# Ledger of designs, part 75: VH-VL binders against q9vpl3

Target 1, 224 residues: q9vpl3
Amino acid sequence: RGKINIQRPKAPHYERARVVAVTQPKYPELPKAKSCFKTRAERTQQQQENPYNEIIAREVRNWLDHSRLVAFFHLSSITADDIFRVRVQLHKQNLHLKSYGSKIIEQAVKNTRYEAIVPLFHSNHCIVFSPDPEKTAALLRIVRRVPQMVLLGGIVEETMLSRNQLVAYAQMPGLHAVQAQLVQTLSQAPGHLIQQLQAHQNSFVQVLDVHAKNQMNEETPKST

## First folded at step 3 (VH-VL)

Design n49 (framework fv_romosozumab)
Fold by ESMFold2-Fast, scan of step 3:
Structure n49 (fold): chain C 224 residues (1-224), chain A 120 residues (1-120), chain B 107 residues (1-107)
Amino acid sequence: as target 1 above (224 residues)
Amino acid sequence: EVQLVQSGAEVKKPGASVKVSCKASGYTFTEYDMHWVRQAPGQGLEWMGEINPYSGDTGYNQKFKGRVTMTTDTSTSTAYMELRSLRSDDTAVYYCARGHSIWYGQFDYWGQGTTVTVSS
Amino acid sequence: DIQMTQSPSSLSASVGDRVTITCRASQDIDNYLNWYQQKPGKAPKLLIYDASSLESGVPSRFSGSGSGTDFTLTISSLQPEDFATYYCQQGYSLPYTFGGGTKVEIK
């Protein structure tokens, strides 16, 4: 009872306002992709009316180029208060949650080595950036509590990794040599990552099943 | 109304395993984490672990790792906690508790408790 | 692990008294602190979450304050039904940990 009132603060919290100003550029939350209907003419006109898209695209490229950890998530319906709580938890670990429109992402990565990630962003999505790849374990611990965020894959030390490869990386000891060798080994199947990331959009349930199996194998060594 | 109903009391011998159930009703089972907390006679509360019914992800207190397994059956809205290799100091009341929010670890509804007695 | 130190371990009070219970975390937990009430033979009941937010259905005589490492639960005017054991709990990081409890007894 009264759980619905968690989303209805009477006044803005000062600490929350400061965190939002520091950790997130002020922009309106994008509506859900499924509930948004726009004609081609309207989309073309909006691009002409919103010349700031190139500025935001440059911001995205800067984040990609200066982050040693980038994680991609599918984002299901989530309240503004809930996503704010996630941002606060992530920020404490030097993890920066960003949401950008699919057209901005496409513009940012066009003609770059990251162009292959564009198909991931045709539905609701978010990206977590960090300069510190050691924070991968902290990231996964936090997002385990957020069922609305489903890990798709990521980039660690400029190497594209699938969801399972990121989970494996997170479980390794903090020895840099061991982690570097793991990343190298995991990255030796060209195209496998893109295939898995594409498959996610076609079989959401299978990603959850794989995750459940990985969880069981970690808890029960005898599980095959 | 939200209710968590646990299985009945158990008496076990040292070395045995016990599996306690917790049936949830009155809310969407997959939207909240389920936690397990125990309390030895005359002692305080001790968190054992959590499970996210939506993802299947678990987090265990290191003290119980290797002996505890938490599972859920979403079709029956039931959570389970199995504790293996029981010792006399595992004698306690075991509670299931719903996490009020998935990131804060607060427990807004509790089961009535299941007494587990371990004796030779 | 984050250690939660609760004081006092027990106290005696009369109906109408103002009761204060303190809880100290071994490290900064921001405002991720919850308070529970437990009566003999019963499950705990959530009173306060996020350090100062009153749970729905809990009487307004209960209040919580604090941030960082030092937290306080206050009962402004103790009632007969308030004689119970109170626990604080940090929700900041795994494993979640509880204070040792404060038993509020009748004088």
Scores: ipSAE 0.005, ipTM 0.434, lowest interface PAE 12.0, mean pLDDT 76

Design n5 (framework fv_cemiplimab)
Fold by ESMFold2-Fast, scan of step 3:
Parts: sequence; C-alpha cells; structure tokens
Structure n5 (fold): chain C 224 residues (1-224), chain A 121 residues (1-121), chain B 107 residues (1-107)
Amino acid sequence: as target 1 above (224 residues)
Amino acid sequence: EVQLLESGGVLVQPGGSLRLSCAASGFTFSSYDMTWVRQAPGKGLEWVSGISYSGDETYFADSVKGRFTISRDNSKNTLYLQMNSLKGEDTAVYYCARDEGIYDSTWFDPWGQGTLVTVSS
Amino acid sequence: DIQMTQSPSSLSASVGDSITITCRASQDISDYLNWYQQKPGKAPNLLIYDASSLQSGVPSRFSGSGSGTDFTLTIRTLQPEDFATYYCQQYESYPLTFGPGTVVDFR
C-alpha cells in the first residue's frame, strides 16, 4: 500500500461538500414546505443522511482500514495552540491525531468489526492513527507529556488491546514478528476489553464531576 | 547505533560558568525526554535535570535550581546544560541519558560516557 | 523529596553465590523504581525497570521485586562480570532520586 499521508482527506474537500449542500437549489414548493415543519421527534426518527457526516464517516473508515495502529484517548479541556503543538510532534512520527463526533464514529463503524468501540466515545475523545505499529512507543512517550490526553486503549494489527496491553506492546523490542506474536498473546475478548476501557473513561469523568460539584457547593453554601 | 556523546567538561573556578553539550545519534532525538545525571568522584549517582521532548517542561534537583538551565536543539540533535555560579560541590562526571520510559514510566537508557567537570581554585 | 536508602552499603561474594540487595523509599512509590548497574570507570546500565521488569539484553539471573516502600534486587548464581555497584532510583515524583549504591566486591 501507499503512504497514508498521500491518501489523507483534506479539510477543504469536506468544506466544499458543506458549501455544495448549503448552495443546493431551494424550491418553495411541496418538498421545502414538507421539511420546514418537521417536529423534533420526526427529525430524530427519520435518519436522513447528512452528506457532510457521511463524508467524514468515510474518512474515519479510511483511517481505520489503512492504520495498523489506532489509539483511543479521553481528551480533557485543552487550548487550540496546545493541541496543535501535539499534532505537529505526532506528525513527525507519522502519527495522526483526529477528533470526531460520537455520531460520526458510530456511523463509520456500524456493521464493522469495530462497532464494539462506540460506547468508548460517548464523552470527549480523540484518536491517533498510524500505518506503522512500531510507532506505539513513540506515541506513548509523546502523549505522557500531555495530561489532557488519557490513554484508554487501542487496536494494533486489528487486535484490540487495553491500556496496559498497549503499554506492554510498546516496551517490546523492534522485532516485528515478535511484536505481532505478543499482540496475539495479549489480546482479550472485545466485549470485555471495551467494558474495561469504558469503565476507566467513566471513572475519570466521574472524578471531574465530583470535583466540580464539590467546588460549587463550597463556593455557594445553601440550605433547604 | 544509539549513541550519546557529552562534551564541555573542563576545570573552572568557583563562581564561574560552563555549558555542557550532549550530541545524540541513531534515534529520533525530538521524540525523547532527556536527562542529566552527575557523579562526584568516588560517590553515587545524583539526578540533576530533565527536559521534555519539546523543551517546554524542565525539572531540576534542589541543589542546582536557579543556577543550572537545561535546553535542547532538536534540529541539531543536541542537549545542553548551562551551569552558572559553580561551586566545589558541582565537581562530578556529568552523564546525559535518554528517557526510554513508556507512558507513565521513566527509565534511562542509553547513557553517554560522561564528561568531567572540576570546580577548583 | 523522596529519600532512597540501600542495604547493605557493600557486600563481599564469590562467583556462584546468590545475593540480595534491598532498597527502601521514604514514602510510597508504588512500583516506580528502577535498578542500574555501574562497573568501575563505566557509565551505568539499566537492569530492571518498573520494579520487576527485566531490560532487554540483561541476563535472567537478575530479578527485581517489591512495591510501596521496600524493594529487592536478586542476582542468582553470581558471575565475574556482576562485581559492580548497584543503584535503585525512584520516579514517583520530582526530583528524581537515586539510592546511595551497593558495592558488590569479590571476597
């Protein structure tokens, strides 16, 4: 296969799709009148394809199909400048940091082997892709200096790995055959692994929620 | 293949300044945290300073804080230790080492051969 | 700062002996401890990381154990090349600190 960087979809392609969708001819006839008064329930029930969302979902599928390393992170509040610096550093190692909405992830992995990861993305997240699984160690060394990114787990050579298993894989010497064998040895059932990853993510979110609630209670004491 | 080479160690008078360099080769220098560890003649190892892969975060031992500065030039694959207000207690072999640790671990491998700094009148 | 102590400060052993070196932290450091070996006139080499993980290329006669505050390095069937100084090092918090070292001499 060719290098993933050559095949990477550019933001301008999606912006053009959005522009085309917005500039689609509008007719004040039955079709427009019919759509204007849809209720919230009707809109929710009708799974109309959004051309923009489907295009982004295809981008996600392309990343999954062409990446031999995929790492999942919980992402806490981070500035645009800080995340840009992280992206630049990762890109030097052929590691590609991407953020997608939960609905787009669900649409991308629906009816695929990766459908089990959907619950992992119910809160703020980001994903790192690479065609080179030997870059796992480089990835983990970089992200350990980014406290806003918390490793949840990943996929290496199509095998789902927990946080600890991915760290163990990263510590393996650079013998590709030995690393592939290690991945097979470390692998777990996808359902169980996803539950462990989801529990970690939920625990982290809960800690933040408890902290926020406690701080608010201390600042504004009230009685009933 | 992976190699670290320190240079700059020399005899310097108390109160003087000196800059040490560590040249890295055989790996992607810009992706690793780096550290300086020193060893006084006949004594044990003492961690001196550390720097993140980007250079944005630096850490120092209390004994050198405010006097030493650590920096790096990723375009030249070189680590630096700027030592100011040198004291007799700073006399030591200074090693640079790569932080090979993964995610939440920190462990040093490889180490350079060291460069001797002598602070004496 | 986290203080590291090692015992014994020195020991004399013969080839074929099994020896144990102890490292103690002044506070809980989980398993965030490394062991290094230093031969006279040489730079240190990493032996064990994360308290019990053997570094690639290090002979299996070396093993580490412990967690919390008490750690041990064991060398089974001591070889001539094992006469060296051994250091433990914590990375639970900055500043990073090393133990004072244990010198293993031929008796």
Scores: ipSAE 0.399, ipTM 0.712, lowest interface PAE 2.7, mean pLDDT 80

Design n50 (framework fv_fezakinumab)
Fold by ESMFold2-Fast, scan of step 3:
Structure n50 (fold): chain C 224 residues (1-224), chain A 121 residues (1-121), chain B 111 residues (1-111)
Amino acid sequence: as target 1 above (224 residues)
Amino acid sequence: QVQLVQSGAEVKKPGASVKVSCKASGYTFTSYYMHWVRQAPGQGLEWVGWINPNSGRTFYAQKFRGRVTMTRDTSISTAYMELSRLRSDDTAVYYCARGFTYLKGSWFDPWGRGTLVTVSS
Amino acid sequence: QAVLTQPPSVSGAPGQRVTISCTGSSSNIGAGYDVHWYQQLPGTAPKLLIYGNSNRPSGVPDRFSGSKSGTSASLAITGLQAEDEADYYCQSYDRSLSGWVFGGGTQLTVL
C-alpha cells in the first residue's frame, strides 16, 4: 500500500489568482531583478558540460582505444572488501578493473566507434581492461570464482566477441593462434568475415537484450 | 550475390532537398552498418555518415550535421540519405557502401554504383 | 583539405614498382587505426583493394601490397600493368573527428 496524497505546491484558487493579479502593484523591471536561479536551459547546459565528466570520459576512451583486451561484466551486489580482493588479483595479471557511471560511459563513446556498447552500461556494470590479450584465460579463471560478476562479452584486438566466443578464445592454445586464424579468415573472404563479425555484434546485443528483459521481469512485475 | 542498388540521377535547385536510396540484397541488411560517401566531379572521396540499420542510430560528419538525415526501411532492406538546403558545391556522386565494424575502423565493401546529384542555379 | 595526405599523381613504366604514400597524424593512423585502400577506375565506383593495412580481398592480384609504419601507410604495386591506371585512395578512422577519413587520392599513370 502506498500513500497517494503527497504535499504539492499550493496554487491560488482561480478567482483568488485573478483578483491578486488585478490588484497587484505594477513595478518596473530592475536590472538586478534578474533571476538568481539558473534557468532550465542553464541547468541543462551545466549538466551536459560538466568538466569533470568530460575529463573522465576522455580517460575511458583512451582505455578503450589502447587496450587490446576489454571485457564487460554485469555486476551484482558485492561488498567493497570482495571487489577489492578481485581487483588485486586482476592487477597481478595486468588486468585493470574499472567502474564508471553510465553517463560518463555514454559521453566517452558517443559519436565514436564504440557507441554500440552503450546499452551494456544501463545496469550495474564493470569493465576490465588490459594491453595484453594473452590474459583472457587468466581473467576468466579469476572471474569464475566471483559469481557476482557475469561476463557479457568483450573486445579482443578491436573485435567484438560474445560471451561464448570469449570463453572459446580463452580455451584455445595460445591467443596468437586465434589471432592468426582471424587474419587467415580475413584474407579468404572479406564479405563472409564481415558478416560473421557483425553477426557476433548482433549476438552480443541479443544477449544483453535477453538479460535486460530478465532484469525487467524481476524488477517490474507489472511488465509482461 | 551481395549488391547495393542506388536510385537514379537527380537534378535539384539550390535550397531544395534530395533523397537518395540504396537497396541491399544478398546479405542480412540489419547485420552491417551502411555508410554514405560522396565525390564531387574530378575530386576525392568524402565521408558523410553512417546508419545502423538494426537500431536506426545514425552518425554524421560535422560538415553535414543539420543538413543530412539518414533513415532505413528494414521491410525492403533499403537505406536513405536526405540532404537539405542544397548548394551548388553539393553536386557530387553519392555512394552507399556496406561497413565492416566500427570497432576495427570500418572499411567499405561493397559500394553502390553511385547516384549523381546535380545542383544547378 | 583531405585529412590524409597522398601525392596527387604517380607514374611508372610497365613491369616497374610504384609506391603510393598515405600520411596521417596521431589522431588517426598514428593512433593505431588500420588503413584501407581503394582502386577507382574511370567512371566506376571505388573497389576495395587492401583492408586492415596489408590484407588482400579475394580477386586482388598479389602484386598489390600494403604496409603501415607510425603515422604513415604505403600501397606498393609491383609488375605494373596498363590496367592499373586508376585513382587510388587510402582510408582510415580519425578519433578527433570521430569519423572516417580519406586521402586526397593519387592518379596512377602507366607510361
Scores: ipSAE 0.000, ipTM 0.429, lowest interface PAE 12.7, mean pLDDT 75

Design n51 (framework fv_fezakinumab)
Fold by ESMFold2-Fast, scan of step 3:
Structure n51 (fold): chain C 224 residues (1-224), chain A 121 residues (1-121), chain B 111 residues (1-111)
Amino acid sequence: as target 1 above (224 residues)
Amino acid sequence: QVQLVQSGAEVKKPGASVKVSCKASGYTFTSYYMHWVRQAPGQGLEWVGWINPNSGRTFYAQKFRGRVTMTRDTSISTAYMELSRLRSDDTAVYYCARSIHYYGSGLFDYWGRGTLVTVSS
Amino acid sequence: QAVLTQPPSVSGAPGQRVTISCTGSSSNIGAGYDVHWYQQLPGTAPKLLIYGNSNRPSGVPDRFSGSKSGTSASLAITGLQAEDEADYYCQSYDRSLSGWVFGGGTQLTVL
């Protein structure tokens, strides 16, 4: 029989590789056992540690822990006046625009459940935080008018969502429609609703994986 | 040092409920998910569910939905698993295990010593 | 139900190499989910041995290694020692069950 020309999947484009890396599950390197002497290099790194960075890192962790909506953006060149105007508009909707250095982000999320977001911050970036996930629609309306801010993805109710999933979330029916669905679900066995909602979290992970793979597979455009 | 200390052995009749505790120390309790895994005598491991101690959110394996409830008390760094309507095939050692949660990661880096629950008439 | 399949037992002499297989399906290992391995000594809780297919936690010697291909994973133990007698379990995630699944376990005997 003839040979089958099998091409292995190509590595994702640089920008797409960062998004794929963030949306797919990752396992951080586990810390070494204690009761060992630290190497000279490790002691030197500790001596060079900037205490200011740890203070800001704690601030980042507090924002992540207290926000039910976190959106990640690539930020192109923008004037101070323009970003100030955007920040004011966001603040009126209880949306808080923040920007942190990559080293601070890495330090904040290292060995935590948020570590997967680090690759998003190797380029110019910003993050929007809110305690209110219902503000996702308002966020997307404001950012639609700011071409310098490109949505990469986000975290809603502790679930990591791709750009398309976050857009879909913004289009979900409001509280009244959700309450109608909840009333119907509450007619079922006790505990069923919570398990259904958390099952969606695992489904979103699978959707993100499929979406990331589809983005990679569509790298080469077809001639029209 | 990370430690997970579980409650003592329990003997229950069919139809009863059992509540097992897991007290964590040596790390920030709210920074890691807590999973429950059981092992029937001479059998393999079976995943029951997880709780996020920070939010209180839970997720249970389909087999246990409607019978298991996971809770936590952050003031004493303790997680609980309650299993109701016990059957003889629920006889097992129940382990709590810590996990770093990245939306699908279930690596269990530290385990409790286990709680034997015996269900017999 | 999709579960991971392991041989019930494996044996070797001191200094030899043994391999423990873990076979899944398209809904778990075949879907790209990572495989973790645990060692359980008699009367003790399981201990993490390998995570993310091939990574070793601190304190696990180099003679333990993991690999993954297609729908299957393998744990290799080289330079077998008497202390390696234990039950070994593989674990992955299953998208059809929306939960974590374990292999049936393999009892390693050092002759």
Scores: ipSAE 0.000, ipTM 0.434, lowest interface PAE 14.0, mean pLDDT 74

Design n52 (framework fv_fezakinumab)
Fold by ESMFold2-Fast, scan of step 3:
Structure n52 (fold): chain C 224 residues (1-224), chain A 121 residues (1-121), chain B 111 residues (1-111)
Amino acid sequence: as target 1 above (224 residues)
Amino acid sequence: QVQLVQSGAEVKKPGASVKVSCKASGYTFTSYYMHWVRQAPGQGLEWVGWINPNSGRTFYAQKFRGRVTMTRDTSISTAYMELSRLRSDDTAVYYCARVPLYSSTWKFDYWGRGTLVTVSS
Amino acid sequence: QAVLTQPPSVSGAPGQRVTISCTGSSSNIGAGYDVHWYQQLPGTAPKLLIYGNSNRPSGVPDRFSGSKSGTSASLAITGLQAEDEADYYCQSYDRSLSGWVFGGGTQLTVL
């Protein structure tokens, strides 16, 4: 002692040393495969795609151009394990589940006849692609067991179909089904299909809202 | 049986154009995409582009855009690839190949026997 | 330049096992795209040998098998026979190029 505390305050110097020790860089174990396999090329590609996203949009356009079956789904919360099981089942039938951001979808379909689908992708979504329209029945059978995936509509042989039309197509035999659906769709007014697709979206939103409200207002335990 | 029959060998001068044909049989022509792949002598395979025989839509590798045109005639189940402004480095065997799968499962399941295009002065 | 990297040659004796590698990047094999393999006998068109990483078309012997891990794929040939002497090509899709890509090819010699 002998010195004024304010000239050599122990507390400030002590606390500064303590703060420095706590804030020193730490190298925690990061044995994540994704981080280990993240290459400079992947990082450069991610940066290059922002703000354009044109490369991914071209990929989506190629998927649309190469596919004879495209199905659009609203996607509710689903676990990684559950979606993986769905991907495996779909892949066995040559059905490919993809998810893209709404801005990328917008770029891909801009100035095409499919531009009308953009509003469907402002909420959570996924798309299933296949070169084989005869796999529509297999697709619907698989997703029927996945309540988190709600069919909104699709494209078969470049013809936009509502949910009900796609379900009907799945049940019809071969060439007659394709011809019937194409004739029916070609006769529809420009706004008719958009309204049908939005109606299915609205129906799902209403069901989700009622379910959410019932979950919040749960008052009684299971009756069993 | 699926079969892709290509046109015969061609010899062209630099600056000319060449049109190769690929006649499909044994399957529904409009139900599969047709791709074109080339192979220079002693070299590997190089993808050129594809055509959707049903819609007529095409997509070309960037290297060939502006020089290649793909068409089809559904009445005779035949696809065509025309390459213009030929250079000596366009000398290659040009294959047509059918693709029934897409995405990560895109495979060339049946190939034509190839058309040799020689570009020389 | 080929987008996918293969060794230019591989050799083995009759009855032995050989493996042909195919190395890609994050924009193709690493992005989850399947790898397909083609066999090209001298003077002929390529023939589909393996599709979807590990599947065999009808008529392809079970001594041919394929696998995929990370950014790479591999073709294994067991019980080598003289008629296996050919060029082998891997093929995938590249999202950055929006196109189909091939390996440079591997010449298999049966000694």
Scores: ipSAE 0.006, ipTM 0.438, lowest interface PAE 12.9, mean pLDDT 76

Design n53 (framework fv_fezakinumab)
Fold by ESMFold2-Fast, scan of step 3:
Structure n53 (fold): chain C 224 residues (1-224), chain A 122 residues (1-122), chain B 111 residues (1-111)
Amino acid sequence: as target 1 above (224 residues)
Amino acid sequence: QVQLVQSGAEVKKPGASVKVSCKASGYTFTSYYMHWVRQAPGQGLEWVGWINPNSGRTFYAQKFRGRVTMTRDTSISTAYMELSRLRSDDTAVYYCARGLYHSFTGYAFDIWGRGTLVTVSS
Amino acid sequence: QAVLTQPPSVSGAPGQRVTISCTGSSSNIGAGYDVHWYQQLPGTAPKLLIYGNSNRPSGVPDRFSGSKSGTSASLAITGLQAEDEADYYCQSYDRSLSGWVFGGGTQLTVL
C-alpha cells in the first residue's frame, strides 16, 4: 500500500523520542546514576542528615515487594544525558531504572527477605524493576546497547537468578506457564546464588578493563 | 505529552458518595505515586492522600481516614478517589497530581489534573 | 488549619522584588524536609514553580528563586510582572503527620 495520510504519524520515531525527553520531569527524582565512582559530598550529607532516608528505604522495599522482575547491574561512569536516554527507553517497556546508595540499600533490606542482596551493592550499581517478567527480553535488548551497564543477576517471581539464568529466561517464549517452569527449574538458594553473582561481578570488572583497553588501542572504526 | 484528565463536575446531596477519576497518559502510570489534593472555594490546598499505582497501596491524611478510598485500574491508566458520607464542607475542587514520593532531595507534585468540582448541597 | 504559615497577602509594583515566607516546625522543614513552591493563577490548577528548596523546573523564569534556613523557607520574585499575580503555596512533608502539608497560601497583587 502507498503512503496513507491518516496512518502517517504526526511525530516520527525520532521526534517522539524528543517529545518524551522534553516532557520528562526536571525536578529531583530517585537517585540517578553517578557521573563518578565516589559519592558526592552533598549526596553523602543528604543521606546522613536528611530524614528522607527512611522514606527512600520504604520505597526500595516497596519496589522489591511489588516487582515480578528485578535486575541488578554494575554501573560504570555515565553522563546524565546518556542515562536519561536509557531511562526513557526503559519507561516505554514498563521498566523502571533506579539508583540507590549502598547505605540506603542496606537500611532498606535489613531484617527482610532481601538482605542477601546487600553484597551486590559494594560497588557502583543500579536496579531495574518491572511488574511484568515478560519484559526481561526487552530489558536485555535495551541494555545490550549500554556498555556502562553490566548485568549481574536478578529476581524473577521471587526467585533469585544468576546472569546466565536470567538471560536464559529472556530467551523463552512468552507463555507464562513455560516461564514459570523455567524459574522453578533454575532456582537456587540465596546464599549460594549471591556468591556466584559476586564471583561473576569480579569477572565482569576484569572483562570491562580488558574491553576498555582494547577500545583505547583501536583508533579507527574501520579496520579492514 | 504528560497529561492527567479528570472526570466532570459533580453535585451531590449530604450523605452521598462521589467517585472522581483521573486518567494518566504520556508516561508510565505505575512509575509515579498519584496524590489527591483538594481546595475549597476561596481556600488553600489540602492533601488528601496518595496511591501507589504499581502496588495499589494507599495512605490517607488522618482527617479523611474512614471516608476516602483510593483505587486504580492499570489496564486503563486511571486512578480513582471515592469520598463517602459527604458533608457541605466537602465542597471543593479535587485535583489529582503526579508525585515522586521517594527521593534524596524530597518530592513535589509536578503534573496536575485540571480539577473536578464537587458541590455538596441540599 | 494550614500546618505551614505564610503571609495571607503581599504586593509589589512591576519591576520590584517581593519575598514570600513559609514557616514550619521541627517536624517538617526543621527536620530537614525540602520545601516546594506552587503558583496558582485564578481559575487554574497549581503549577510547580520551585522544588527541592531552590530548583526550577524547565520553563520557569530565573527571576523566581527559593531558599531554606532552619524551620523556614522563602520564595523570591525579582523583576515583578503583571502575569505573576497569583496565589503562591509552599509545601513540605511532616513526619509527625506522616503526610504532605501546605502553607495557607499568599495572594500576590501586582499594583
Scores: ipSAE 0.000, ipTM 0.410, lowest interface PAE 17.2, mean pLDDT 75

Design n54 (framework fv_anetumab)
Fold by ESMFold2-Fast, scan of step 3:
Structure n54 (fold): chain C 224 residues (1-224), chain A 121 residues (1-121), chain B 111 residues (1-111)
Amino acid sequence: as target 1 above (224 residues)
Amino acid sequence: QVELVQSGAEVKKPGESLKISCKGSGYSFTSYWIGWVRQAPGKGLEWMGIIYPGDSYTRYSPSFQGQVTISADKSISTAYLQWSSLKASDTAMYYCARHKGYLFSTYFDYWGQGTLVTVSS
Amino acid sequence: DIALTQPASVSGSPGQSITISCTGTSSDVGGYNYVSWYQQHPGKAPKLMIYDVSKRPSGVSNRFSGSKSGNTASLTISGLQAEDEADYYCSSYTSSYTLYVFGGGTKLTVL
């Protein structure tokens, strides 16, 4: 490989980067001592009962309770620098990208109405939260340029929406009469997300194809 | 063994208040929804509403919103259905039932034995 | 109206197969794969027989099966037995009025 545009993502205003950092879970870094697979597994099991996990779980519950927009993504291999750049772009739109371990999410939603979402997090994942559902359009515009993030679906105004329904919702932000009609229509098919997830192995290529086409459409056209 | 045990039959007059109970045992009470289903004499099943005991989130059928109150006390694994003022039309069998999956699947896997409520002058 | 449409009654003889239909709209049966079937004997609480259109809970006979086509779900009982005589209710997740709606019920008589 030769010279790349930027080996590290360009940081926005340092103050904005600090705001993004503050929204991350604050917990002490656990020592990394990986000597063998059995020791690693035992260490991981012990971490599931760590008091810091309860603090993070409480943070997740607060995000779920105070967000009118929650979007679920499958996350393919992506560098820490690339995901940080996406997180910064999202934060500018009051969209908060969070990455939590599956066991922490399970602990967070245990004994809450959200417990049924646990199956979404058995593979590599991330979640975007926002108190403002009108930011769905901004969310999809940003994520179109991130092929590693594949939208699975979400929750808008307590209504579960599939990928296609979220796209439809995003097309008409701020148009109250049309948006109300669309939300009513979308609310009549909240099970579509589950059907897509349950048939994921058979529809995975279609989901990726749609995402890839959206990514191609978002590329800046060459100047004439 | 999963079990839902409901309170005994009630005989009331119109205008009286009533609170019936549904106690869960043999499972994690805070990890499952409790729904309430009404069955008028000789009629079919009618869904009234649900509660998630872990966070006390409730959702009502529009037909019963404002007519009844659903609540739960997770410390004693008991859900409640309450009327502030009973009507003769409230005469029915009331079932509680457990379900999992609110966002991904909705079905009632275990049912209480029922509480017969009779409202007559 | 607000209930899913079921035939009021159906009858069969021991060993016969019978089918009970449950018809809704695209906002319930047609829109989702969350159809359940419940069996209720006189004086008793309902019992779950089928969930998610075609799945059986533990302890339910494989003589009971479920299916769905468009806006209509079906419960089929093969090898009909006297103990199958009961009321059968379908139900579905719905986004119209409630999270859940029941059918009007079907009385199965085993002749």
Scores: ipSAE 0.015, ipTM 0.509, lowest interface PAE 6.6, mean pLDDT 76

Design n55 (framework fv_anetumab)
Fold by ESMFold2-Fast, scan of step 3:
Structure n55 (fold): chain C 224 residues (1-224), chain A 122 residues (1-122), chain B 111 residues (1-111)
Amino acid sequence: as target 1 above (224 residues)
Amino acid sequence: QVELVQSGAEVKKPGESLKISCKGSGYSFTSYWIGWVRQAPGKGLEWMGIIYPGDSYTRYSPSFQGQVTISADKSISTAYLQWSSLKASDTAMYYCARQLYSFGHTPYFDYWGQGTLVTVSS
Amino acid sequence: DIALTQPASVSGSPGQSITISCTGTSSDVGGYNYVSWYQQHPGKAPKLMIYDVSKRPSGVSNRFSGSKSGNTASLTISGLQAEDEADYYCSSYTSSYTLYVFGGGTKLTVL
């Protein structure tokens, strides 16, 4: 994975505006349907692939291919102001918090070595990318203070790591060769690792589904 | 700093092939899209297409689909616009520009090349 | 693809405020908050003045502001100066078979 093509030499002011825009999502108005009758062609068009999704999927694949650190998180309910503060802290450490729809992620990783991550994105999620794997410790330090973000696992130097393995990697300070040896050791059983990531995600989403339904039925939503 | 440098002016005859270039520097070339915009003499801006240099994925305006080829070589941070057979109507200023195409997809060009003037005459 | 509708020309005097409109459809200007404005001086490349309807890049005077209502976006220039004399183009994301569309352009004359 030759050159890291994620980091820019200078961050212009509009990158800050982009972070603000992401924390203030805008939803376009859905166009009015022209007819109550839908032909086979219209139904086919309705289910056809969105060109926008393909374009963004290419970007996601590039981020995955050129980031030496990728961390996957479940994201619980969080205010726009709170996530903005987290993005700012992460950006100071060259850590880039991104959120993409599950369909876009699936398209980006289909038929690639990253396809195993798709189950992680069935719930509300976000991904942190960085060209610098030594920032793993900084990432975990920031995120441990954000209870709405739950670490599911990650990829370091193209090696898939479980939550516990990524935490262990973070404890290896500053020596690239030593960190490379750890990653090599941790990559010994990829099948078992993938099952661990899937089991953790499935268990977590099941707990969230039950909790969310109980909260909704009790009508105890908390205001910010 | 971020800079897009385009190749020099070209004078061609109808039927000739041409390939012009746009070299990016000062940023991660494969993390941004490169768009091509045409401006005929005395006319407005026309979006031609866009390329993602990381994997050379391209998307064209319907008006330019099949008329030009957009490509990129990420090893030298350079994007290209190519014609197999030029027409007099291809006479125009051609701009390359960097596009932010990430979460929230916005269609704005933040940095522009200086332009390449292409003149096609007999 | 049809360009977004802009007036061909607009004129004003120094110190005056002028507004340039950019009208599209619900599939572009009206459907999304992804409108940008570009300034082009004769013989120069375009420069980004406004993005995401109303945001300014660094280095752009606060005399320039953007807004949108329904299918029409607007660029407003307050305290008009001679240096503002240029062509102005709007651009929008579109959900049609194209990704981007430019307006026809407006020539601003400072009288």
Scores: ipSAE 0.000, ipTM 0.445, lowest interface PAE 15.1, mean pLDDT 76

